# VHH binders against Integrator complex subunit 15 (IntS15): the designs that were tried, part 10

Target 1, 373 residues: Integrator complex subunit 15 (IntS15), of Drosophila melanogaster (Fruit fly) (q9vpf9)
Amino acid sequence: MSMSIDSNKLLLRKGDMKLDNYPTCAVEALTRLETLIASRNKQNMVMQIISEFIFLERTPKDGDVRKSQALPISQMNLFQEFQLIIALIEYFSRPGRDATRNAIFLSLFGSHLTPQRSKLLSRLISTAVSGSVAPLLSSAGTWMQQVGCKTPLSLEVAQNIVSDFISYSRKTPEQLKQLPMVGPHFAANFMVAVADLYLNEQRSPTLNPPPDALLDTITEWMMENPTLCQASQQPLVLPAGAIAMPFTTPLAGLLRWVVLAPLVSNRSAYSNLHLSLLRALQQLVSSGESTALPSQDLMQIVKSLQSYCARLAESKTDPQADAAYQKCMERFAQAVQIALSSNCITNQIQLLCLLESLPPHKLMKIVIEAHKK

## First folded at step 1 (VHH)

Design e06 (framework vhh_7qbe_3)
Fold by ESMFold2-Fast, scan of step 1:
Structure e06 (fold): chain B 373 residues (1-373), chain A 118 residues (1-118)
Amino acid sequence: as target 1 above (373 residues)
Amino acid sequence: QLQLVESGGGLVQAGGSLRLSCTASGFTYDMGWFRQGPGKEREFVASISGSGSYTYYADSVKGRFTISRDNAKNTLYLQMNSLKSEDTAVYYCARDSWYDLGGYFDYWGKGTRVTVSS
């Protein structure tokens, strides 16, 4: 309307973009975001462009917030979602700066994530895994770390990967087998999320093992490269003004799997996974305020073992004669010994006291006595 | 063999209610409902995640339709309340076909017909 208006503000005008020519307006918006995202004073404009031209959302005006839903309402149909996914795959496949890609990815899915954007994100990531789209998977990995790998957002992404590539496949797809080579940061953060879904009494009253194909896939990944756990701790290329979440590794969750597995499963894959985790523990380094293996996670394993021993006592079974418990304690003792020797455990005093409360095990007793101050 | 079978359609007066069902086996997929009215293109109605934790609705049905699932019974439901003449369509149950790189839902049933009269 006004000749004095900044040209970038004209992007928001009704005449500047055609919503009926989707996905052209989304592609145009992505290109314009590259310039706008470098300027902090234009963040509101960036969010409006994403909402209106990329996700086709109706954004509530200040006066409408009291009458409308707090979150924007998306008008996208499934065909438009398909078109957007293709456009995003093409966009993130272009040569460019990691900082810019990560900033755009975080703006699309991080700060104002609606239910429809969450659904689209999961579908986008599954498509990127299938197509081995390394730059997009790298940005997705950074996003998981930024929002937290064990949050509902990251868990939904992990569940959708399991559904798409594990639950309905007669055999594991080659793309999933090669995921750590294509997107190591994403693969590591996927393991953090998925490890939290299985063999975890805090998520389920029963210890539900992972699907066999999922266990085999993760075991193969870890056997091939135990340092995959360190991928989540690699320096992140963060956009200006992004808040860094504490680094997490899949180590604690996968350790819970291998320690508790003898209570519900006899699969040999857990033994191979255990050996790879011991190698990973020897190689991990602390990064700032982040910890490689928080004692709180290990104390959760102790509590699960205490619950199991209480059930054995009800049936008048001696834990020292129970084969499952002996295997659990053998693996746990080996991991704790390596972790303590590598200075990977924080607040070890409380953990050692809790371990001492478990029914005695020969190797665990030696480990406790060696590290008791 | 994966087969989706829709049921529960019929004739109903405006303002009435119907409950559609879709039976399947071995599913924890994202699933949804689509419809195609006379002389119109197929449109999205509602979807639900494999866990049941997240649901999504088309603006035209928000507040009137409710999608739900019972994974123990391998059944997907669509509760339709306050039906309008515009809701007249053949309703299709669909599974997300992400695995086949299709990027959208697949249709395996013949659909169930819903006719809303005034």
Scores: ipSAE 0.000, ipTM 0.134, lowest interface PAE 19.8, mean pLDDT 77

Design e07 (framework vhh_7qbe_3)
Fold by ESMFold2-Fast, scan of step 1:
Structure e07 (fold): chain B 373 residues (1-373), chain A 122 residues (1-122)
Amino acid sequence: as target 1 above (373 residues)
Amino acid sequence: QLQLVESGGGLVQAGGSLRLSCTASGLTYAMGWFRQGPGKEREFVASISGSGGSTYYADSVKGRFTISRDNAKNTLYLQMNSLKSEDTAVYYCAAEPGIYYDSWLPSRYDYWGKGTRVTVSS
C-alpha cells in the first residue's frame, strides 16, 4: 500500500530527518507514535510516519512498478537495517504500557508488510529470542494472535524460528528452552503456527520435513510447561459491534498434527511429542479445563482421516499406508479416551457417530463402546 | 557498496566435481547461484537463506549440487558433483538485501559477482 497524502507537519519533520541521522529519526518516530496511536482518526498519519521515518520507504512512482505491485520501496542499506533492529530492541525494552507497545508492533508489521519488513520482523524476533527480550516477545505473540496464528504471516514467523534456531541444532537450543518462561504467549502461538505449517507439508513439496530438534523442543516445553497448551487463547479488545471469532489452542493444533503425522513420517520424535500431549491433556482434563480440546477439533481429525481412507480405497494395495492409518488411529484413540473420560465434551453422541464411520481399529472400538452407553 | 567475488571455477571432466566459493565484503542475507551457458539466458541454480536453514535448487541440479554458507567467513559455497557437459557456464554469485519468497528470480538480487567460468569436457 502507498501513502500519497502528506500532512504539513510530516513534510516539515521530513526536512529535519536525514539518512545521516538514522536511526535517531526512527526512535523519534516511535516516541511520536505513542501519542498518535491512541487517536482513531490518525491511522494514515501513523502509517506515513512508520513508512518514511522508521523503514525509510518511498511510494512507487509511475516508472518504478506496474499496477500489479504497488508496495512501498525500501531505501535502507544493510547497516541501517541492523541499526533499526537494535533501536527496536531498545525501544520495546523500555518501561511502558503493554497496550501501547502491542499497538505499535501491530502498526509496524500488520498492515504494510513488504518483503523488507518481513525480513526485518524475522530478524527482530530472532534477536529477541536470543536476547530473551520479554516485552518484545510479548508484543510479537500478541501480533501473531491479532493477524491470526494460522495465516501466512504467522506461518512465516514460525518457519524463520525453525530455520534460525532449530534446523541445524543437534539438541534444543538454550535460548529456546527459556522461551516458555520469557515469552509464553509467543511460545504458545509459535506452536499453533508450526503445527499448521507442518500439517500442510503434504501440500507443499518444497517444504522440508520438521527437524527432530523442533519436535524435541516442543516435547520439552510441554513436559515442563503443560499449561502452555492453552496460553494462545487471550481476550482481544474489540469494537462495540464486532463479533469475536474463536481462537485455536496449541493442544488442539499439536494433537491434530501428531495424530496425522504417520501418514507422511514414522519418526520416534513424533511419538515422544504425542506422549507429552497426552500428559498435558490428562492434567488439563483433571483440572476441569475441557476447552483445551473442543469436540469440533476432534471431529476435524475424523474428517481428515476419512479423506485419507477415501484416497486409499482407490489404490488399496499399499501395506505401508495401512500401517500408517493404524498408528494414526492408535494415537487418536488414546486422546479421545482421555477427552471423553472428562464428561465435558459437547456433542458427544455426534462425535461417537463420526468415529464409528472410520475403518475399524481395535482400541478406537473399545473407546467408542465404553462411551456409547 | 557490497562486493561479491567468486572463485573455484575451472576445466573438469564429465563426472567430476568442483567447489565454487563466493566471498562477500560484508554481511549478507539470502544468497544464490545463477549460471549462464553459451548462447543461453542466465538461469537459477540454487539459493540459501540468511541463516542457512532453507535451501532451494533448480530441477536440473537437484541431487548433484549442494549450496552452503559460512557466515563467520562471509562465504557462500556451491559443491558441484557428477558434472555434465550441460553444466558448462559462467557461474554468478548473487545477494539480496532481504529474504524474498521467490528467491529463484534474478530480479530479487541487488548484488552480483562478475562470475567464474566452469567448463565440463566430455
Scores: ipSAE 0.000, ipTM 0.103, lowest interface PAE 22.3, mean pLDDT 76

Design e08 (framework vhh_7qbe_3)
Fold by ESMFold2-Fast, scan of step 1:
Structure e08 (fold): chain B 373 residues (1-373), chain A 118 residues (1-118)
Amino acid sequence: as target 1 above (373 residues)
Amino acid sequence: QLQLVESGGGLVQAGGSLRLSCTASGFTFSMGWFRQGPGKEREFVASISSSGDSTYYADSVKGRFTISRDNAKNTLYLQMNSLKSEDTAVYYCAKGDYLFGSYSYDYWGKGTRVTVSS
């Protein structure tokens, strides 16, 4: 199968495209890719060859044991990378259908990225954030959802944004203040990704708080844009009987932040974020969006609290006398009450059982008893 | 009507290997594997394009699981190595398509149970 790829790539270079006018030849290749995507007969191998040509990737030689699994080696120099980034920004800024732009973006930056494509993707997205390139950010947000917002690919994009805009800032950067309005889907998926990186025992055995500027940025976003936790209501045109994968919202991850924050931080921003999340949750429940807070994510918060209480027991500290634990449980009970009142929680009996296993808390006990059958 | 049938599930020791298969009556689609463990929601495991050239994996299985297909035999495979107790689940085969800038999975199999003991 990889032999025909080499032959077609050589033909494409000689017949249709020349490298001497890069990045113009890459834009021409994007146009050809757009035509193939618009076709009902999508030729995956041809689209892959065009993508490899756009990134100036060298095809593996014949006789390579991993030829069919090997990714091409990029031949781009730094100047060509810069030219391609500018060309892509211009291309994605053209008037056109979102579905087409999203398909092209996924074809260029699918799940198997070379180190060179990954580096270029990070630079492209940071440039789009700085320049408020809405169509490209929309495609990037969709791409994050398609590859998974908590996968290494999406986490790398999120970490790059933190590195470029947050790590050396004392307050919310201006470029990021407008992001929820310029690219709401990207902003939401960025929040899903960064929520997974901080205050999460599955990623680190210790609860590491987010940088102050990141917390402030997300808190301001949620206070000013309550719809960021809302699942996309864009009509989906799917084949008969098709089931779309549900859109991931940042609500569950950010709720973990505010519930677990008292264990590591006294910053008032967490209280503001908590209030914003409760308002967003009430709005989602009222609109009939039942999957906003999955039971699996609530159960994971319980596990983190159980781990903390086990450490308190080792130090012979009563959890009911521990101010941090009391604050965690107060915030958690308020969110659980709203979620359970929606009648949309799966495995409610298991969740209630897990909540009862935690050291008693007055408000949580009232919530549990109110929903006990 | 498209019918998907999973097979190859069973009881395996932690650290062991198992190969799942899915057969279909027509096989020009992107295909995926999903799983649902006890007390958990259904989660994505892996997907493969119609040609077999592109594969996607969940973080929890990267480096351990390999998805592949044989279009001549209308069969999708999931090779599972270094199995963990957390991999215990019912595994489902699904037909997918990339349409309108998004992946969707519209035909599902009955599932095959994998139990990892330890």
Scores: ipSAE 0.000, ipTM 0.109, lowest interface PAE 22.2, mean pLDDT 76

Design e09 (framework vhh_7qbe_3)
Fold by ESMFold2-Fast, scan of step 1:
Structure e09 (fold): chain B 373 residues (1-373), chain A 121 residues (1-121)
Amino acid sequence: as target 1 above (373 residues)
Amino acid sequence: QLQLVESGGGLVQAGGSLRLSCTASGFDYAMGWFRQGPGKEREFVASISWSGGRTYYADSVKGRFTISRDNAKNTLYLQMNSLKSEDTAVYYCAASLSYYEGTIPGDYDYWGKGTRVTVSS
């Protein structure tokens, strides 16, 4: 079932926005959307305008494939794609309300993206990082939170940032070093995405490990900006009809990554990152803010360690594997101690019981006993 | 919230075949199959990326099991061939909010309630 659109209003817009004047028609469409996007009953019209005048999309005609199986096809050439990126940067840089910019960004790049829009989104965000385009990065950060920071869309964005600014460079570009100041919400949500990306890549036999430059960049971000992880928890002014996706804190994601890292790597960059996270957690607690670590994320670390121990128990004793486990437990115990001392953990009894089910570790035993009371 | 429902479990003789299905409500997730035998923790069986372009298998099932997905139907499948008595377990469907498929339970955010597979010797 397709939704009906007001044909008279749509015809007027088609008359006003001529495809022959690209990218001007895209800019005019964005301006028109500012009025329409506030209206709940005009969302189908908004999507059609975006498809036709911004992304130049066309549905295939009925013939070889059924209409229900047809995906929109981009008519843009490479130069028009470049023109659109410039037009979007200029548009999102103009003075205006964050709520309106965020609503438009979500409408352009919502969770059901075509491959063409996904590629343009990645190019747009990389260009915004390079140019320090704060308003666009703010909208991108909000978008990551709205679609979910660990979804395929957010992880593709994160992977492209790593590829464009980190993997090929010997030194981190200044624009990336300044990202926490220019776009703190985007930087925070980027950290959630890369932590999840590299947790899975470290366990996948065909995927590359994270570069030291990435770990060093995040460590520097956290050392310079200990409250950066709170940027991802900023109140969202969602557009009408938008729903916030399940949320993971950057501290929880990063801690899970560094705690489990000894199972695959003994690189010092992970130790430095771990210390920066402990400092950030301690500072948030000391400042009276204490919403940083959901208990379910800590419980997921326990389950990962339980799985590792179960596999290890089926094999002959390996001193290297035991050393790796001990290092994981030491990092985990340090984080748990700070979190429990702040009284910020819900379901504390359940967490303590799960921690006690893990093979013994000296520091973790001390932490558990101190908080059983 | 994403809900996963497994089906297709049952009793089968050694050397037989069985196909498990898992239906998910919404979103493009990396998906996996895990199993839990009596007195054991959940162990990895197979995983598939959100696009279906990458698949991974536990060594014990390589060449016997095939994971696949139909994104249009939001359904994940596990084709199990040449079943052995040691394949007896409750099989769980899992979905990850991550773009990349994992090989440990901690990599997955959503779980079904499981379907029982019993292989007679």
Scores: ipSAE 0.000, ipTM 0.130, lowest interface PAE 21.2, mean pLDDT 77

Design e10 (framework vhh_7qbe_3)
Fold by ESMFold2-Fast, scan of step 1:
Structure e10 (fold): chain B 373 residues (1-373), chain A 120 residues (1-120)
Amino acid sequence: as target 1 above (373 residues)
Amino acid sequence: QLQLVESGGGLVQAGGSLRLSCTASGFTYSMGWFRQGPGKEREFVASIYSSGGSTYYADSVKGRFTISRDNAKNTLYLQMNSLKSEDTAVYYCATDQGFYLSTWGEFDYWGKGTRVTVSS
C-alpha cells in the first residue's frame, strides 16, 4: 500500500500548517491532495484536510447545536472566499491528469455540500465560465454527472449561470457563446439541468420563467454545434473508485422541455429551439448515434401528455380542440417521426402502443400508421 | 431571410423525364412540391421529412414521381418519370415549420416556381 505510506508522511506535515497563512494553507492542501486522493484508506484524512485548511470549517460544539443533522460551520470571511476562488482557478489551470483533477473536485464539492460550499461552487463555476477556464469546467461537468444533472445541486448551479449571464447580464452573448467549445461536457450537462429546472420547477414561487435570451442562447449553441449532444456521450475520466452515473442526453432533456412548453406558455423562442433540436436529432441519427433519444424519454413525454388530457377530460374539454395540446403533439410527432425513421428507437412497438393511448391527433396518427409493423 | 430557388423546369415530350431541384439558403425541416396547371388551383404533389425516410405523394403522381433530398446541400429534388400532358404546370418548392405540408396554404416559405411543359 504505497498510498497509505505516503498519506502517513503527509499527515506528519499537516501539523505544520497554520490557518493564519490563508490562502497559503489552502494551496498547500490542494498540492498534498494529489498524493492522498487515490487512497481509499485515507478518505477521512482527505476530508479533514479539505474541511480544516481549504474551507476553514469546524464541527459545531455540542453546546451550540445538538441536531443530528449538524453541518460544519465555515469561518471564511468574504475576502478569504475570493482568495480561495482565485487559488482554485490557478490550481485547476495547471497541467495534470484529468483523473486527479476530477477526484479533487469531487472531494471538494461532493454530494453533502454545506450552504457556504454550495455558494462558493456556484461563484467558482461562474468565474470559470467568464474566464474560459477549460480544465475547471471539465471537472465541473464530471461533478454534475456524478451527483446527477437533475439533482438540487446541479439545478442550483444552472440557476446561478442563468442569473449571472442571462437574466442580469448585458454581455450574455459574448460570455456564453464559446462555452460549448471551451467546456462541451459542462455545456451539455448545463443544458440537461436547465431544461429540468424550467420544466419541473417552473411553477415554484421563487423561480421566474426562462428568459427568451436563454432559449436563444441554447438555440444558437445547437445550431452551431449540433454534435454538442455527443460530447455528453464521450467516456468520462473518473477517479479510482468513482461510480459513473447513467448517461443523460441534452437532446432528450431539451426535447421534453420544448414539447411540453405549450402547456405553460407559447413563445416563439421555444419554436426556434424546437427546430434546432430536430436538426440536431437528424445529425445524431445520421451519424449512427442510436442512444441520442432513448425510448424511455419519449415515454415520459407520453405520461405528461396523458396527465394533461385527463385534466382536460375532467373539464369536458375536447383535446383535439385544445390549442396547447395540438402544439405539443405537433412538436412531439415531428421528433418521433425522425427517431422512428432512423431506427434510433430500441423498443418501437411499446412506444407506438403508448402513443396510440393519447387522444387522437392528425399528425401523430400519420406517424404511427407509417411505422406500424 | 430563408429563400427557396427552384430549377430544372423546361419542355419535355410525353413519356419523358425531368428532375427538378430546389435549393434553400438555410436549414428546412419538411419540404414539398406543389404545382399549378393552367386554369387550375394549386395542388399538392409530394413531401418529404428532414430525415428523408418518410415521403408522401398525391395519387396522380404516385409511382411516377420520386421526392428526395440532400441535407448537406440544403437541396430538395423531384424526379419526374413517365410525364403526361396533365403534368404541365408551374412547380413550387415549399417548406414550413411543421408537418402541415399536406395542408396547402400554411407554408412559411415558397419559391418563385419553375415551369414544366409536357408536349404530346
Scores: ipSAE 0.000, ipTM 0.091, lowest interface PAE 23.7, mean pLDDT 76

Design e11 (framework vhh_7qbe_3)
Fold by ESMFold2-Fast, scan of step 1:
Structure e11 (fold): chain B 373 residues (1-373), chain A 120 residues (1-120)
Amino acid sequence: as target 1 above (373 residues)
Amino acid sequence: QLQLVESGGGLVQAGGSLRLSCTASGRTFSMGWFRQGPGKEREFVASISGSGGSTYYADSVKGRFTISRDNAKNTLYLQMNSLKSEDTAVYYCAAVEGYSWYTLDEYDYWGKGTRVTVSS
């Protein structure tokens, strides 16, 4: 058995790749990646070459409009993309070790992510959601955690799920109702990503609420699956030598949604989501998860509320705006109380000083006073 | 064969800033910066994906250093702010032809290094 780069190149070159045999060739190439991952000697260059073969990619030449992107150029037509999606779903559905599947997924969609691979990845994940392909969704969830759940890569995946299942929907889509049970890690990391897209002043000068069907979907997930936030903190099963990205929970982003929501919406779903988030936060704190709600995220919520109050002070007093602010502060105070019970929140004094700068609220004042020392 | 050339090293006072550059002779995917201080082993500093969409940092440099790239110029950058005496090292540019890892043995191409000295 030869594990050399030349032997692998010769094997791939001897394959007669035509449209009708492409899926077979792709599966054979995936099996070769599996063999290399099982090897004690890592061959990143060989894995890259096999990955480029799977996606039918070539090196950019002089005169190519994409040369400036410094990424491989895909030669796949739409039918071959469809064939590869089917082949990947079949491959990832095979019995095997999670570590191997995760390593193969990272090899295919990690640092080699061209626009074509990104589009294929989105279609692959949407197909896996529709087909309840649990092993593939598990690997996708691990990939999101490894690349970072709030990075452009993960946000594009989240936006495509919203586009494919949520957009134009009047209620929670049936395919998404099962997602927390089929792929809890993916569902949790999807919530981390998608929460960053709405009710976030760092991304938009106006507070844009999520689509109604998205809010209803996430609210239903959290109400029916109280441990779902813990799924985002699962230990990663990674290849030897890899360093996992820090755990991120959906709590911070979703808390921002429920705290800021009264400023733009009166939907009852936010109240249900808020209660579910308090329960999830209490469970994480009780289990010793000190990173469940970082102080930096709480401080960003304070800044958003300060911006709103400053704008309100420049205009005439509005009774509806005051009532909205009171509701924001009530929800925020309850979450802050639970978060401050954690022994590992950093910059607590700075957080308390920022909270004191907000217009007075009875419950928040009690919370601040209890934690000043 | 791919060649990496680092530049921008020099002497700087504590609290100062310095920008390192690494020019590749051709296309690169994931890239990273590593450093080796006096009497120490080579350690990870920062890495960036081929698209530039994902970045990773060692805890010792988070919030102070920023990694970026210009794929049109095949150039990698490391913006170093709030420099400390502990940042004194030879800085190496590295490239990998697979998914990005944080360990030394997983990078396929290395530059010769550029020296950074931070005085007190």
Scores: ipSAE 0.000, ipTM 0.109, lowest interface PAE 21.9, mean pLDDT 77

Design e12 (framework vhh_7qbe_3)
Fold by ESMFold2-Fast, scan of step 1:
Structure e12 (fold): chain B 373 residues (1-373), chain A 120 residues (1-120)
Amino acid sequence: as target 1 above (373 residues)
Amino acid sequence: QLQLVESGGGLVQAGGSLRLSCTASGFTDYMGWFRQGPGKEREFVASISGSGGYTYYADSVKGRFTISRDNAKNTLYLQMNSLKSEDTAVYYCAAGPFSLYDYTGHYDYWGKGTRVTVSS
């Protein structure tokens, strides 16, 4: 059978799809989206199909106010939400092009994210983590990168994972222990997002450490595979109007964790995480990844340390404060040495000036002097 | 440069067993087995972490195949039990920083393959 000619006829008949046989209409809609997603001029049709046949949303029509007011608001019931999650898991597990699945995922949960879709996205990702649904986690990882790993959308996904798997756990759940193997791109982007939530003065006036189980989980991941910090390839096809986001690594955020941690915590996991990050940084530098740890991120860690030092000067002296600061600087100096030795740092003079503004530390002074010329 | 060499392939009757080996020229992190049958795309079979603590399998081979490694010998193994005609393929050894599936995995190093034929 000639699929190309038949597909064009079917795409023009979206109104023939039946809502009465849910979730069949959602499955049929997903299949039709594979052809439509590549066409710039059909983006409005893609959005309408998603809204009407997948999420069962009703949009008011302009000019017929009386008819719209007479109709009840269409809502997915709990059983239909369950059916949709199963249908999506099945769909994303089917053989096909990763770029097409990623484009469809971004269209489902990108710029048109309602409260209902946010709830369904969170439930879908948690179900995929629990069930080790690798193809879906791959698409979710790409989605996080495309919307930005530190945006409110990605942070909400990260917070949901923490809530569902970490908040009441005394040890790492088996599904999370396996996550880097099942979905390495999702695991890496989750680390980017979650690192931004803790030990970050821009998000909180106090340096709030991550939950113990979360710290232990990420430390185990990084000890087992430091290469989780490597960037992934860009998708080949994006939805019309989508912009490719720059690739990020969890190095900068996790480095901030291990550098600032001595100020609020004495847990040994931070020492293991620090050593894993140094290994990851050395590997990325050796492979020519000059952007793996940007100077802007290093400068931001300096500013965080300056803010902490300023607060200590305003309060009564903690006799342990100097020891904590020395440990912060020891960890930071080791990472800075590797980054500067890459000879690819832009704004190096500005970074060195900022580092010199911090209270003195023996190793950091040696690093600064070695790279001043 | 890392080299991977597979061995242990051959002809076996349905219901039989074979053990495949893959020897690496140096230390490897994640390793896996992939296969390609006649007229088919290359598909994932099984993977194992550098420590050997994590192992994962394609649904078609779960309960029948076992992946293992001996890091002292830089050698990866695939024990294949209860072989079926559908298991007939060229089996490839792979190594890289990522694991499990074609959808999520990136393998930097590949062997040239070893042929397994399952007769009825």
Scores: ipSAE 0.000, ipTM 0.137, lowest interface PAE 19.9, mean pLDDT 77

